# Miniprotein binders against q96jn8r1131to1294: the designs that were tried, part 10

Target 1, 164 residues: q96jn8r1131to1294
Amino acid sequence: TLEFLENHGKNILLSNGNRTATRVASYNQGIVVINQPLVPQLLVQVRIDFLNRQWTSSLVLGVITCAPERLNFPASACALKRAAWLLRGRGVFHNGLKICEKFGPNLDTCPEGTILGLRLDSSGGLHLHVNGVDQGVAVPDVPQPCHALVDLYGQCEQVTIVNP
Key: E = the ipSAE of ESMFold2; O = the ipSAE of OpenDDE; V2 = 0.75 times the mean of E and O plus 0.25 times the DockQ between their complexes.

## First folded at step 30 (miniprotein)

Design C47 (at its last look DockQ between E and O 0.83; V2 from the best seeds 0.00; counts 0 for: pae E 4.0 > 1.5)
Fold by ESMFold2, look of step 30:
Structure C47 (fold): chain B 164 residues (1-164), chain A 92 residues (1-92)
Amino acid sequence: as target 1 above (164 residues)
Amino acid sequence: SPQLLEYLKNALLKAEELLEYGDPEEALAELKRLIELAKRALELDPNNPEALKLLAEALRELAEAYKKLGDPEEAKKYLEKAEELLKKAEEL
């Protein structure tokens, strides 16, 4: 069963059988990781449950390729400089470097109720799904194993893992 | 209010984080909104030294954002404004 790992940002409270993550303070310290690595048949989906529009930017979505169970997370995903491919706003970032200016929707504008999904294709390409619609390949060759990561950053204060 | 000042402090920390690790254009946008909120707070309480210090620090970070974006003359303008506000806050 897909769950958020107990190793997470310090402002996160897990609930609903570790399927719901809530950021309970500040704007950061909200990194969560899915407990299973991505494989081609696995679609990991989260629903945006609650946004605080006082902030200007929102969640970050992506993958890490190092073992997440004992990793010391930075305060925010934007500080990940190794083993990370991230979707942020409209951009795609690898280890802190922007590698694509515009991919898919602007994550900063996704409303409450949006369901965001990540999966690998058979070539190792990372796909973003938005409300069930495949947005194409965000990252062409993700090393495996990798784990899905969500940073409940800025506006985003709660997400829940949902089944396809 | 204490709640507004705490929000402004956290918004400033977010902008600093974006300048350090993220996108300076995003930091610039955050700082401009933070500065407008701080100015409105000072219209209601003009002699609040903590609010003056927060506005001054936000202007310093705005100057740093402009420096990173290649506009050192704009950066100098806001740094000078920040120093004026810090002097006012220290006198109160």
Scores: ipSAE 0.265, ipTM 0.657, lowest interface PAE 4.0, mean pLDDT 89
Fold by OpenDDE base, look of step 30:
Structure C47 (fold): chain B 164 residues (1-164), chain A 92 residues (1-92)
Amino acid sequence: as target 1 above (164 residues)
Amino acid sequence: SPQLLEYLKNALLKAEELLEYGDPEEALAELKRLIELAKRALELDPNNPEALKLLAEALRELAEAYKKLGDPEEAKKYLEKAEELLKKAEEL
């Protein structure tokens, strides 16, 4: 069963069998990691449940290749400087550096109800899915094992893991 | 408005975080938005020292963003504005 790990950002409360993450304070400290590592052809999906439009920006999606259980999470995913591949806005980032300017839809403008997915292909390429549509390869070769990461940042205050 | 000021403070913190760890362009956009909101707040209370200081700080961060983006001339302009506002705030 896919769940968020108990090791998470300071402003996160887990519910619904750890399948729902809610940021209950401020705009940051909202990183969560999914318990099972990504394996080829496994589609992991989260639904944006609630947006607080008081803030700007929105959730960050990506993967980390370090052990998530003992990771001391920074206040935001953008501060991850190692073992991290992230999708923020329309950009793709590796260890804090932008490696792609425009990829897929702008995550900052995804409305509530949007279902976002991550999937590794057989070649190690990381795919973004938006409402079931494969947006293509965001990262061509991701080291394994890796774990899906969601940063409930800015507007995004709640997400839920959903089954494909 | 105290609530607005608190919001602006949080927004500034967010912008600083983006400037430090994120994309300077994104930080720039956020700071510009913040500055406009701060100006609006000052329209209601032009002599609010806290608001003036907040705006000054935002302008300083904006200058820093421009420096990171390779535009030191634009940065100087906003630093000067920040200094003027701080001076005004200190006189109140």
Scores: ipSAE 0.130, ipTM 0.564, lowest interface PAE 2.0, mean pLDDT 91
ESMFold2 (binder alone), look of step 30: mean pLDDT 82; pTM 0.805

Design C48 (at its last look DockQ between E and O 0.80; V2 from the best seeds 0.00; counts 0 for: pae E 5.3 > 1.5)
Fold by ESMFold2, look of step 30:
Structure C48 (fold): chain B 164 residues (1-164), chain A 92 residues (1-92)
Amino acid sequence: as target 1 above (164 residues)
Amino acid sequence: SPQLLEFLKNALLKAEELLEYGDPEEALAELKRLIELAKRALELDPNNPEALKLLAEALRELAEAYKKLGDPEEAKKYLEKAEELLKKAEEL
């Protein structure tokens, strides 16, 4: 069963059997990680439950390739400079460097109720799903093992893991 | 409006984070919004020294964003505006 890992950002409160993450303060300290590594047949999906539109930017999705259980997370995913592949806004970032200007939808405009999914294909390509629809390969050949990461950043104050 | 001032302080911290770890174009957009909110706060309460200091700091960060984007002339303009506002805030 998929759950958010107990090691998470300091402003996160886990609930609903560790399937729901809520950022209860500020705009950051909201990193959460799924407790199982991605494998090709695993689709990790989260629903955006609550947004605070007073902020201009929203959640970050991605993967980390280092072991997450005892990792000391930075305040925000944008500060991950190693072992990280992130989707932010319309862009794709590797270790803080933008490597793709535009991929998929703009995450900053996704409304409440949007279901966002991550999975690996058989070649190690990272796919984004939006409301069940595969958006294609965001990142070719991600090293394994890797874990799905969500940063409840800015607008995004709550997400819930949902089954496909 | 103490809630508005606290939001502006947190928004400034977010802009500083974006300049350090993020995308300077995103930081620029955030700072322009922050500056407009601070100007509105000053229109409603022009003698608020905290709002003047927040506006000045936002202008300094805006100058840093322009410098990172390769426009040092625009950066200089906003640094000068920030210094003027800081002097005004200190008199109040």
Scores: ipSAE 0.144, ipTM 0.574, lowest interface PAE 5.3, mean pLDDT 88
Fold by OpenDDE base, look of step 30:
Structure C48 (fold): chain B 164 residues (1-164), chain A 92 residues (1-92)
Amino acid sequence: as target 1 above (164 residues)
Amino acid sequence: SPQLLEFLKNALLKAEELLEYGDPEEALAELKRLIELAKRALELDPNNPEALKLLAEALRELAEAYKKLGDPEEAKKYLEKAEELLKKAEEL
């Protein structure tokens, strides 16, 4: 069963069998990691449950290749400088550096109810799914094992892991 | 409003984070929003030293954002405004 790990950002409260993450304070400290590593053909999806429009920006979605259980999470995914491939806004980032300017829809403008997915293909390419639609390869070759990461940042205050 | 001031402080921190790790354009937008809210707060209490200092800090960060975006002239403008507000705050 896909769940968020107990090791998470300081402002996160887990519920619903650790399948729902809620950021209960501020705009940051909201990183969560899904327990099972991504394997080829496994589609991992989260639904944006609640947006607080007092803030700007929104969730960051991506993968990390370090052990998540012992990771000391920074205040935001933007500060991850190693072993991280992230989708933020319309950009793709690797270890804090933008490697793609425009990819898929702008995550900062996704409304509540949007379902975002990550999937590795057989070649190690990381795909973004939006409401079931494959947006293409965001990262062409991701080291394995890797874990899906969600940063409940800015507007995004709650997400839930959903089954395909 | 204490709640508003706390919000503004958090918003400023977020903008600073965006300047450091994110997109300067995004930080710029956040700072502009923050500045407008701070101005609104000052309309209610024009001599609030905390609000004045917060606005000044936001303007300094705005200047920094413009510097990163390659507009040093605009940066100077906001830096000067920040300094003026700080002087006012110190006199209260």
Scores: ipSAE 0.152, ipTM 0.583, lowest interface PAE 2.0, mean pLDDT 91
ESMFold2 (binder alone), look of step 30: mean pLDDT 82; pTM 0.807

## First folded at step 31 (miniprotein)

Design C49 (at its last look DockQ between E and O 0.74; V2 from the best seeds 0.00; counts 0 for: pae E 3.0 > 1.5)
Fold by OpenDDE base, look of step 31:
Structure C49 (fold): chain B 164 residues (1-164), chain A 92 residues (1-92)
Amino acid sequence: as target 1 above (164 residues)
Amino acid sequence: SPKLLEFLKEALLKAEEELEYGDPEQALAELKRLIELAKRALELDPNNPEALKLLAEALRELAEAYKKLGDPEEAKKYLEKAEELLKKAEEL
């Protein structure tokens, strides 16, 4: 069963069998990691449950290739400088460097109820899914094993892992 | 408005982080929003030194955003305003 690891950002409260993550304070310290590593053809999905429009920006979605159980999370995924591929807004980032300017929809403007998915293809390409639609390969060759990461940042205050 | 000031402090910190890691245009927009909110707070209490310092800091960050966007002349304007506000705050 897919669930969030107990090792998470300081402002996160897990519920619903660790399938729901809620950021209960401030705008940051909201990183969570899904327990099972991504394997080819496994679709991992999260739903945006609640947006707090007091803040700007929104969730960051991506993968890490380091051991998530031992990771000392920074306040924001943007500060990850190693073993991280992230989707922010419309950009794709690798270890803090933007490697793609425009990819898929703008994550900062996704409304509540949006379902975001990550999937590795047989060639190691990381795909983004939005409401069931494959947006294409965000990262062409992701090292394995890797784990899906969600940063409940800015507006995004709650997400839930959902089944495909 | 202590609650508003606390929010503004957090929002400013967030904007600074976004200016560092993100799109300077987005940061600029956020900073402008914060500046307006800070000005609103100051309308109620024009001599609040904490609010003045916060506004000054926001203006400095706005200046930095303009520098990153290639507009140093606009940046200078806001930097000067920030310095003016800091001096005012120190006199209170």
Scores: ipSAE 0.698, ipTM 0.863, lowest interface PAE 0.7, mean pLDDT 94
Fold by ESMFold2, look of step 31:
Structure C49 (fold): chain B 164 residues (1-164), chain A 92 residues (1-92)
Amino acid sequence: as target 1 above (164 residues)
Amino acid sequence: SPKLLEFLKEALLKAEEELEYGDPEQALAELKRLIELAKRALELDPNNPEALKLLAEALRELAEAYKKLGDPEEAKKYLEKAEELLKKAEEL
């Protein structure tokens, strides 16, 4: 069963059998990681449960290739400069560098109830799903093993892992 | 309002993080919104030294954003505005 890992951002409280993450303070310190690496065709999905529109930006999705159990996470995913591929807004970032200007929908405008998914294809391509619809390959050749990451940033204050 | 000033301080920290680690264009947008809110707070209490200092700090970060985006003349204008506000805060 997919769960959020106990090693997480300082402002996160886990609930619902570690399947729900809530940011309980500030705008950051909200990084969570799924407790199992992505394998080809495994679909990891989270639902946006609560947004606070007082902030101007929202959650980040992505993968890291460092083992996550003992990592010291930065305050925000945007500060990950090694072993990270991130989707933020409409952009795709590798180690802090934007590698694609527009991919999929703008994550900063996804409403509550949106279900966002990540999976690897058999070639190591990272796919984004939005409400069950495959948006295509965001990153064509992610090294394995990699781990799904969500940063409950800014607007995003709660997400829940959902099963397909 | 003490609650509004606390939120604005947090919003400034967020904008500084965006400017340092993120996208200068996004930081510019956040700072402009923050500055507008700080100006509205000053309309309610025009001589609040804490609000004047917050606005001055936001203007300095806005200037840094303009420098990163290649507009140093605009950056100079906002630095001068920030210095004026700090002088006013010191006199109060």
Scores: ipSAE 0.352, ipTM 0.692, lowest interface PAE 3.0, mean pLDDT 90
ESMFold2 (binder alone), look of step 31: mean pLDDT 84; pTM 0.828

Design C50 (at its last read DockQ between E and O 0.76; V2 from the best seeds 0.00; counts 0 for: pae E 2.9 > 1.5)
Fold by OpenDDE base, fold request of step 33:
Structure C50 (fold): chain B 164 residues (1-164), chain A 92 residues (1-92)
Amino acid sequence: as target 1 above (164 residues)
Amino acid sequence: SPKLLEFLKEALEKAEELLEYGDPEEALAELKRLIELAKRALELDPNNPEALKLLAEALRELAEAYKKLGDPEEAKKYLEKAEELLKKAEEL
């Protein structure tokens, strides 16, 4: 069963069998990691449940290739400088460096109810899915094993893992 | 209000993260928004030292953003404004 790991950001409260993550304070300290590593053709999806519009920016999606159970999470995913591929706004980042300026829809403007998915293809390409629509390859070759990461940042205060 | 000031403090920290880890253009926009909110707070209480210091800090960060964007003239402008506000706050 897909669920969030107990090792998470300081402001996160897990519920619903660890399938729902809620950031209960401030704008950051909201990183969560999904327990099962991504394998080819497995679609992992989360739904944006609640947005707090007093903040700017929104959730960050991506993958990490380090061991998530021992990771000391920084305050935000933006501070991850190793083994991290992230989608922020419309940009794609690798270890803190922007490698793509415009990819897919702007994550900062996704409304509540949006379902965001990550999937590895057979060639190791990381795909973003938005409401069931494949947006294409965000990262062409991701090392395996890797784990899906969600940073409940800014506006995004709650997400839930959903089945395809 | 105290609640607004606390929010602005956190929002400023968030903007500083953008300067450190993100896009200076995005940080610039956020800082400008914060400055406007801080100014509104000061309209209600013009002599609030905490609000003055907060606004000054936001302006200083704005100056830093302009430096990163290669605009030292604008940076100097806002740095001077920040210093003026800090002096005012210290006199209260």
Scores: ipSAE 0.714, ipTM 0.863, lowest interface PAE 0.7, mean pLDDT 94
Fold by ESMFold2, look of step 31:
Structure C50 (fold): chain B 164 residues (1-164), chain A 92 residues (1-92)
Amino acid sequence: as target 1 above (164 residues)
Amino acid sequence: SPKLLEFLKEALEKAEELLEYGDPEEALAELKRLIELAKRALELDPNNPEALKLLAEALRELAEAYKKLGDPEEAKKYLEKAEELLKKAEEL
């Protein structure tokens, strides 16, 4: 079953059989990674459980292509400059470089209850799903193996892995 | 007001992080919200020197965001406002 890895951001507490991640302090140190690499048949989905609306920014969603079990995470996903493809706000970023100005919905405005999904297609394209609806290819050719990453950033204080 | 001041300090740290590693438009949005909150705090306590200093620093970071977005004239305006507030805070 899909779980968040025990190697995670400093402000994360895992619960619910490691299927729920909660950021318990501050606005950052909230990176979590899914325990299995993405393959074409695998849809990784998380539900936004709790938002703190004092902040304007929210979660970051994406993939990393380096081995996650012993990786030292930065304080925030926005500081990942290697092996990362991120959906943040309205944009898509590769290693800190914005490569697409607008893709899918603005993640900073997704309400509690939103279910966000990531999967690879047969060409290595990374797809975003929102409440079960495929938004298309965010990143056309992601190197494999890669792992889904969520940064419980800013507004986002809790997410839970849900089944497709 | 201590809880609000602590939040303002955290929000400023976040804005600085976004400006360094993130999208300058995202940093701009965060800084505008921080500045409005600091102004509301000053409506309740107009001569709080720590709140004045935090507002001044937020305005300096806002100016930096405008410089990164290619608007140095807007940046200059906010730097001047920041200096006025810092002068007021020092006199208190």
Scores: ipSAE 0.411, ipTM 0.729, lowest interface PAE 2.5, mean pLDDT 89
ESMFold2 (binder alone), look of step 31: mean pLDDT 83; pTM 0.812
OpenDDE base, look of step 31: ipSAE 0.674; ipTM 0.849
ESMFold2, fold request of step 33: ipSAE 0.279, 0.312, 0.395; ipTM 0.622, 0.651, 0.720
ESMFold2 (binder alone), fold request of step 33: mean pLDDT 81, 82, 82; pTM 0.789, 0.810, 0.807
OpenDDE base, fold request of step 33: ipSAE 0.703, 0.711; ipTM 0.859, 0.861
ESMFold2, last read: ipSAE 0.368, 0.317, 0.312; ipTM 0.713, 0.665, 0.667
ESMFold2 (binder alone), last read: mean pLDDT 83, 82, 82; pTM 0.812, 0.807, 0.808
OpenDDE base, last read: ipSAE 0.656, 0.712, 0.694; ipTM 0.841, 0.862, 0.856

## First folded at step 32 (miniprotein)

Design C51 (at its last look DockQ between E and O 0.22; V2 from the best seeds 0.00; counts 0 for: pae O 7.9 > 1.5, placed apart)
Fold by ESMFold2, look of step 32:
Structure C51 (fold): chain B 164 residues (1-164), chain A 92 residues (1-92)
Amino acid sequence: as target 1 above (164 residues)
Amino acid sequence: SPKLLEFLKEALEMAEELLEYGDPEEALAELKRLIELAKRALELDPNNPEALKLLAEALRELAEAYKKLGDPEEAKKYLEKAEELLKKAEEL
């Protein structure tokens, strides 16, 4: 089954058979990674379970293309300078540089209960799904293998892996 | 108040991180929230030196965000205010 990898940010507590991640301190150190690579056409989904509205910025969602099991994660996903394509706010970032100003909804405004999904299409395009609705191609050709990443940043204090 | 001051310190750290690694528009949003909260803290305790320092630092970071967004005139206004607040905090 899909689970969050045991190698994660230091403020993360895993529960529910490693399918739920909770950030238990501060605003960062909340990176989690799905334990298996994305398989083309497979939809990996997480539900936002709890938000702390004192923050403005919220979760980051994306992929990494390096092996995640022993990777030393930075404090936050925005500091990833290699092998990362990230959706944050309204933007898309590659290795720390914004490559698209506006894609899909503003992740900082997604409420509790929102289900966010990632999948690859046959060309290696990375798609975002929001509550089951495909938002289109965020990144046109992601190298494989890659793993889905969530940073429980700012507002976002808990997410759970859910089935499509 | 100690809980609020600790939150303000963390919010400032987040804004600095966003300016260094992230999106200056996102940093701007966090800084505006931080500044509002710091001003509310000062309404309750107008001469709290820690709150004055936090507000001044937030204004300095806001100025940096405006510089990155191409508005140096707005940045100058906030930097000048930040310097005045830091001098006030030093006197207290």
Scores: ipSAE 0.540, ipTM 0.786, lowest interface PAE 1.9, mean pLDDT 90
Fold by OpenDDE base, look of step 32:
Structure C51 (fold): chain B 164 residues (1-164), chain A 92 residues (1-92)
Amino acid sequence: as target 1 above (164 residues)
Amino acid sequence: SPKLLEFLKEALEMAEELLEYGDPEEALAELKRLIELAKRALELDPNNPEALKLLAEALRELAEAYKKLGDPEEAKKYLEKAEELLKKAEEL
């Protein structure tokens, strides 16, 4: 089953069989990684459970290609300088550098209840899904194995892994 | 809060790195959040010199971020605020 790894940001509390992540302090230190690596055609989804509007910005979604069990997480995903492809706002980032200005919906404005998904296609393309709708290829060729990463950042204080 | 100050220091360090080598917009966002947290901390202890200095440093970095983003007028505002806070901290 899909779960968040025990190695996570210091402000994260896992619950619900490690399928729910809650950031219990501040606005950052909220990175979590899903245990199973992405494989082609596997759709991994998380639901935004709670937004705290005292903060700005929201969750970052993406993948890492390094071993997540040993990763020393920075305070935010944007500080990852290697092996990281991230979706933030409408931008796509690779190792901290913006590689696409406008992609899909603005993640910073997704309301509670929004279900966000990641899926690799047969060509290694990383797709974003929003409420079940494929938004297209965010990253054309992602190295494998890779793991889905969620940064509970800013407004986003809780997410839950949900089945397709 | 010691824990909060620790978080603020880490955030500031990250923001500085982002400002220098990464995304200035992200640095800006991080600094803004840091500033708000620091202000809240100061509401509880308005005469904490460490918090004041930290906030001042954050404001200086915020000013630099605005400069990089092409808004020197906004940068000036925060630089002035930073100087005021440093002065206050030095008097304690």
Scores: ipSAE 0.015, ipTM 0.280, lowest interface PAE 7.9, mean pLDDT 88
ESMFold2 (binder alone), look of step 32: mean pLDDT 83; pTM 0.817

Design C52 (at its last read DockQ between E and O 0.28; V2 from the best seeds 0.00; counts 0 for: pae O 9.0 > 1.5)
Fold by OpenDDE base, look of step 32:
Structure C52 (fold): chain B 164 residues (1-164), chain A 92 residues (1-92)
Amino acid sequence: as target 1 above (164 residues)
Amino acid sequence: SPKLLEFLKEALKMAEELLEYGDPEEALAELKRLIELAKRALELDPNNPEALKLLAEALRELAEAYKKLGDPEEAKKYLEKAEELLKKAEEL
């Protein structure tokens, strides 16, 4: 089953069989990684459970290609300088550098209840899904194995892994 | 809170790195959040010189972020605020 790894950001509390991540302090230190690596055609989804509007910005979604169990997480995903492809706002980032200005919906404005998904296609393309709708290829060729990463950042204080 | 101050210092360092080598918009966002947290901390202890200095530093970095983003007017505003806080901290 899909779960968040025990190695996570300092402000994260896992619950619900490690399927729910809650940031219990501040606005950052909220990175979590899903245990199973992405494989082609597997859709991994998380639901935004709670938004705290005292903060700005929201969750970052992406993948890492390094071993997540050994990763020393920075305070935010944007500080990852290697092996990281991230979706933030409408931008796509690779190792901290913006590689696409406008992609899909603005993650910073997704309301509670929004289900965000990641899926690799047969060509290694990373797709974003929003409420079940494929938004297209965010990253054309992602090295495998890779793990889905969620940064509970800013407004986003709780997410839950949900089945397709 | 000492723990909070340590946290803020680390976050500030990260923001500085982002500002220098990463995305200034992200640095801006981080700094804004840090500033708010620092302000809240100061509400509890308004005369904490360490907190004041930290806030001032964050504001200076915020100013730099705005400069990088092409908003020098906003940068000036925060630079002035930073200077005021440093002055206050020095008087304590």
Scores: ipSAE 0.016, ipTM 0.290, lowest interface PAE 7.8, mean pLDDT 88
Fold by ESMFold2, fold request of step 33:
Structure C52 (fold): chain B 164 residues (1-164), chain A 92 residues (1-92)
Amino acid sequence: as target 1 above (164 residues)
Amino acid sequence: SPKLLEFLKEALKMAEELLEYGDPEEALAELKRLIELAKRALELDPNNPEALKLLAEALRELAEAYKKLGDPEEAKKYLEKAEELLKKAEEL
């Protein structure tokens, strides 16, 4: 079963059988990781449950290729400078460098109820899904194994893993 | 308002983080929101030294964002405004 890993940001509380993550303080320290690596047939989906509109920046979605169980997470996913591929706003970032200015919708504008999905295709391409619609390949060649990561940043205070 | 000042302090930390590790355009967006709120707080308490210092620091961070975005003229403008606010805070 897909669950958020017990190793997570320090402002996160896990609930609902570790399928729901809530950021209970501040704007950061909200990194969570899915407990199983991505494989081509696996679509990992999370629903945005609660947003705090006092902020303008919102969640970050992506993958890490380091083993996540004992990784010491930084305060925010944007500070990951190795083993990370991140979707933030409209951009795609690799290890802190913006490699694509515009991919998919602006994550900062996704409302509560939005379902965001990640999967690998057969060639190792990372796809973003938004409300069931494949946005195409965000990252063409992700090393495996990799794990889906969500940073409950800024606006985003709660997400829940949902089934396709 | 103590709760508003706590939010402003957190928003400054977020902006610094976005400038160092994230996207300066996102930092700019957060800073513009922060500055608007700080100005509203000063309308309620115009001589609050803590609020004046927070607004000045927000303007310095805004200047840093404009420098990273390649607009040193805007950066200079906001640094000058921050200096004016710090002088006012000193007089209080």
Scores: ipSAE 0.568, ipTM 0.800, lowest interface PAE 1.7, mean pLDDT 90
ESMFold2, look of step 32: ipSAE 0.531; ipTM 0.783
ESMFold2 (binder alone), look of step 32: mean pLDDT 83; pTM 0.825
ESMFold2, fold request of step 33: ipSAE 0.512, 0.504; ipTM 0.782, 0.783
ESMFold2 (binder alone), fold request of step 33: mean pLDDT 83, 84, 83; pTM 0.824, 0.826, 0.825
OpenDDE base, fold request of step 33: ipSAE 0.000, 0.012, 0.006; ipTM 0.196, 0.264, 0.251
ESMFold2, last read: ipSAE 0.487, 0.549, 0.446; ipTM 0.773, 0.794, 0.758
ESMFold2 (binder alone), last read: mean pLDDT 83, 84, 83; pTM 0.818, 0.828, 0.820
OpenDDE base, last read: ipSAE 0.000, 0.012, 0.006; ipTM 0.183, 0.244, 0.223

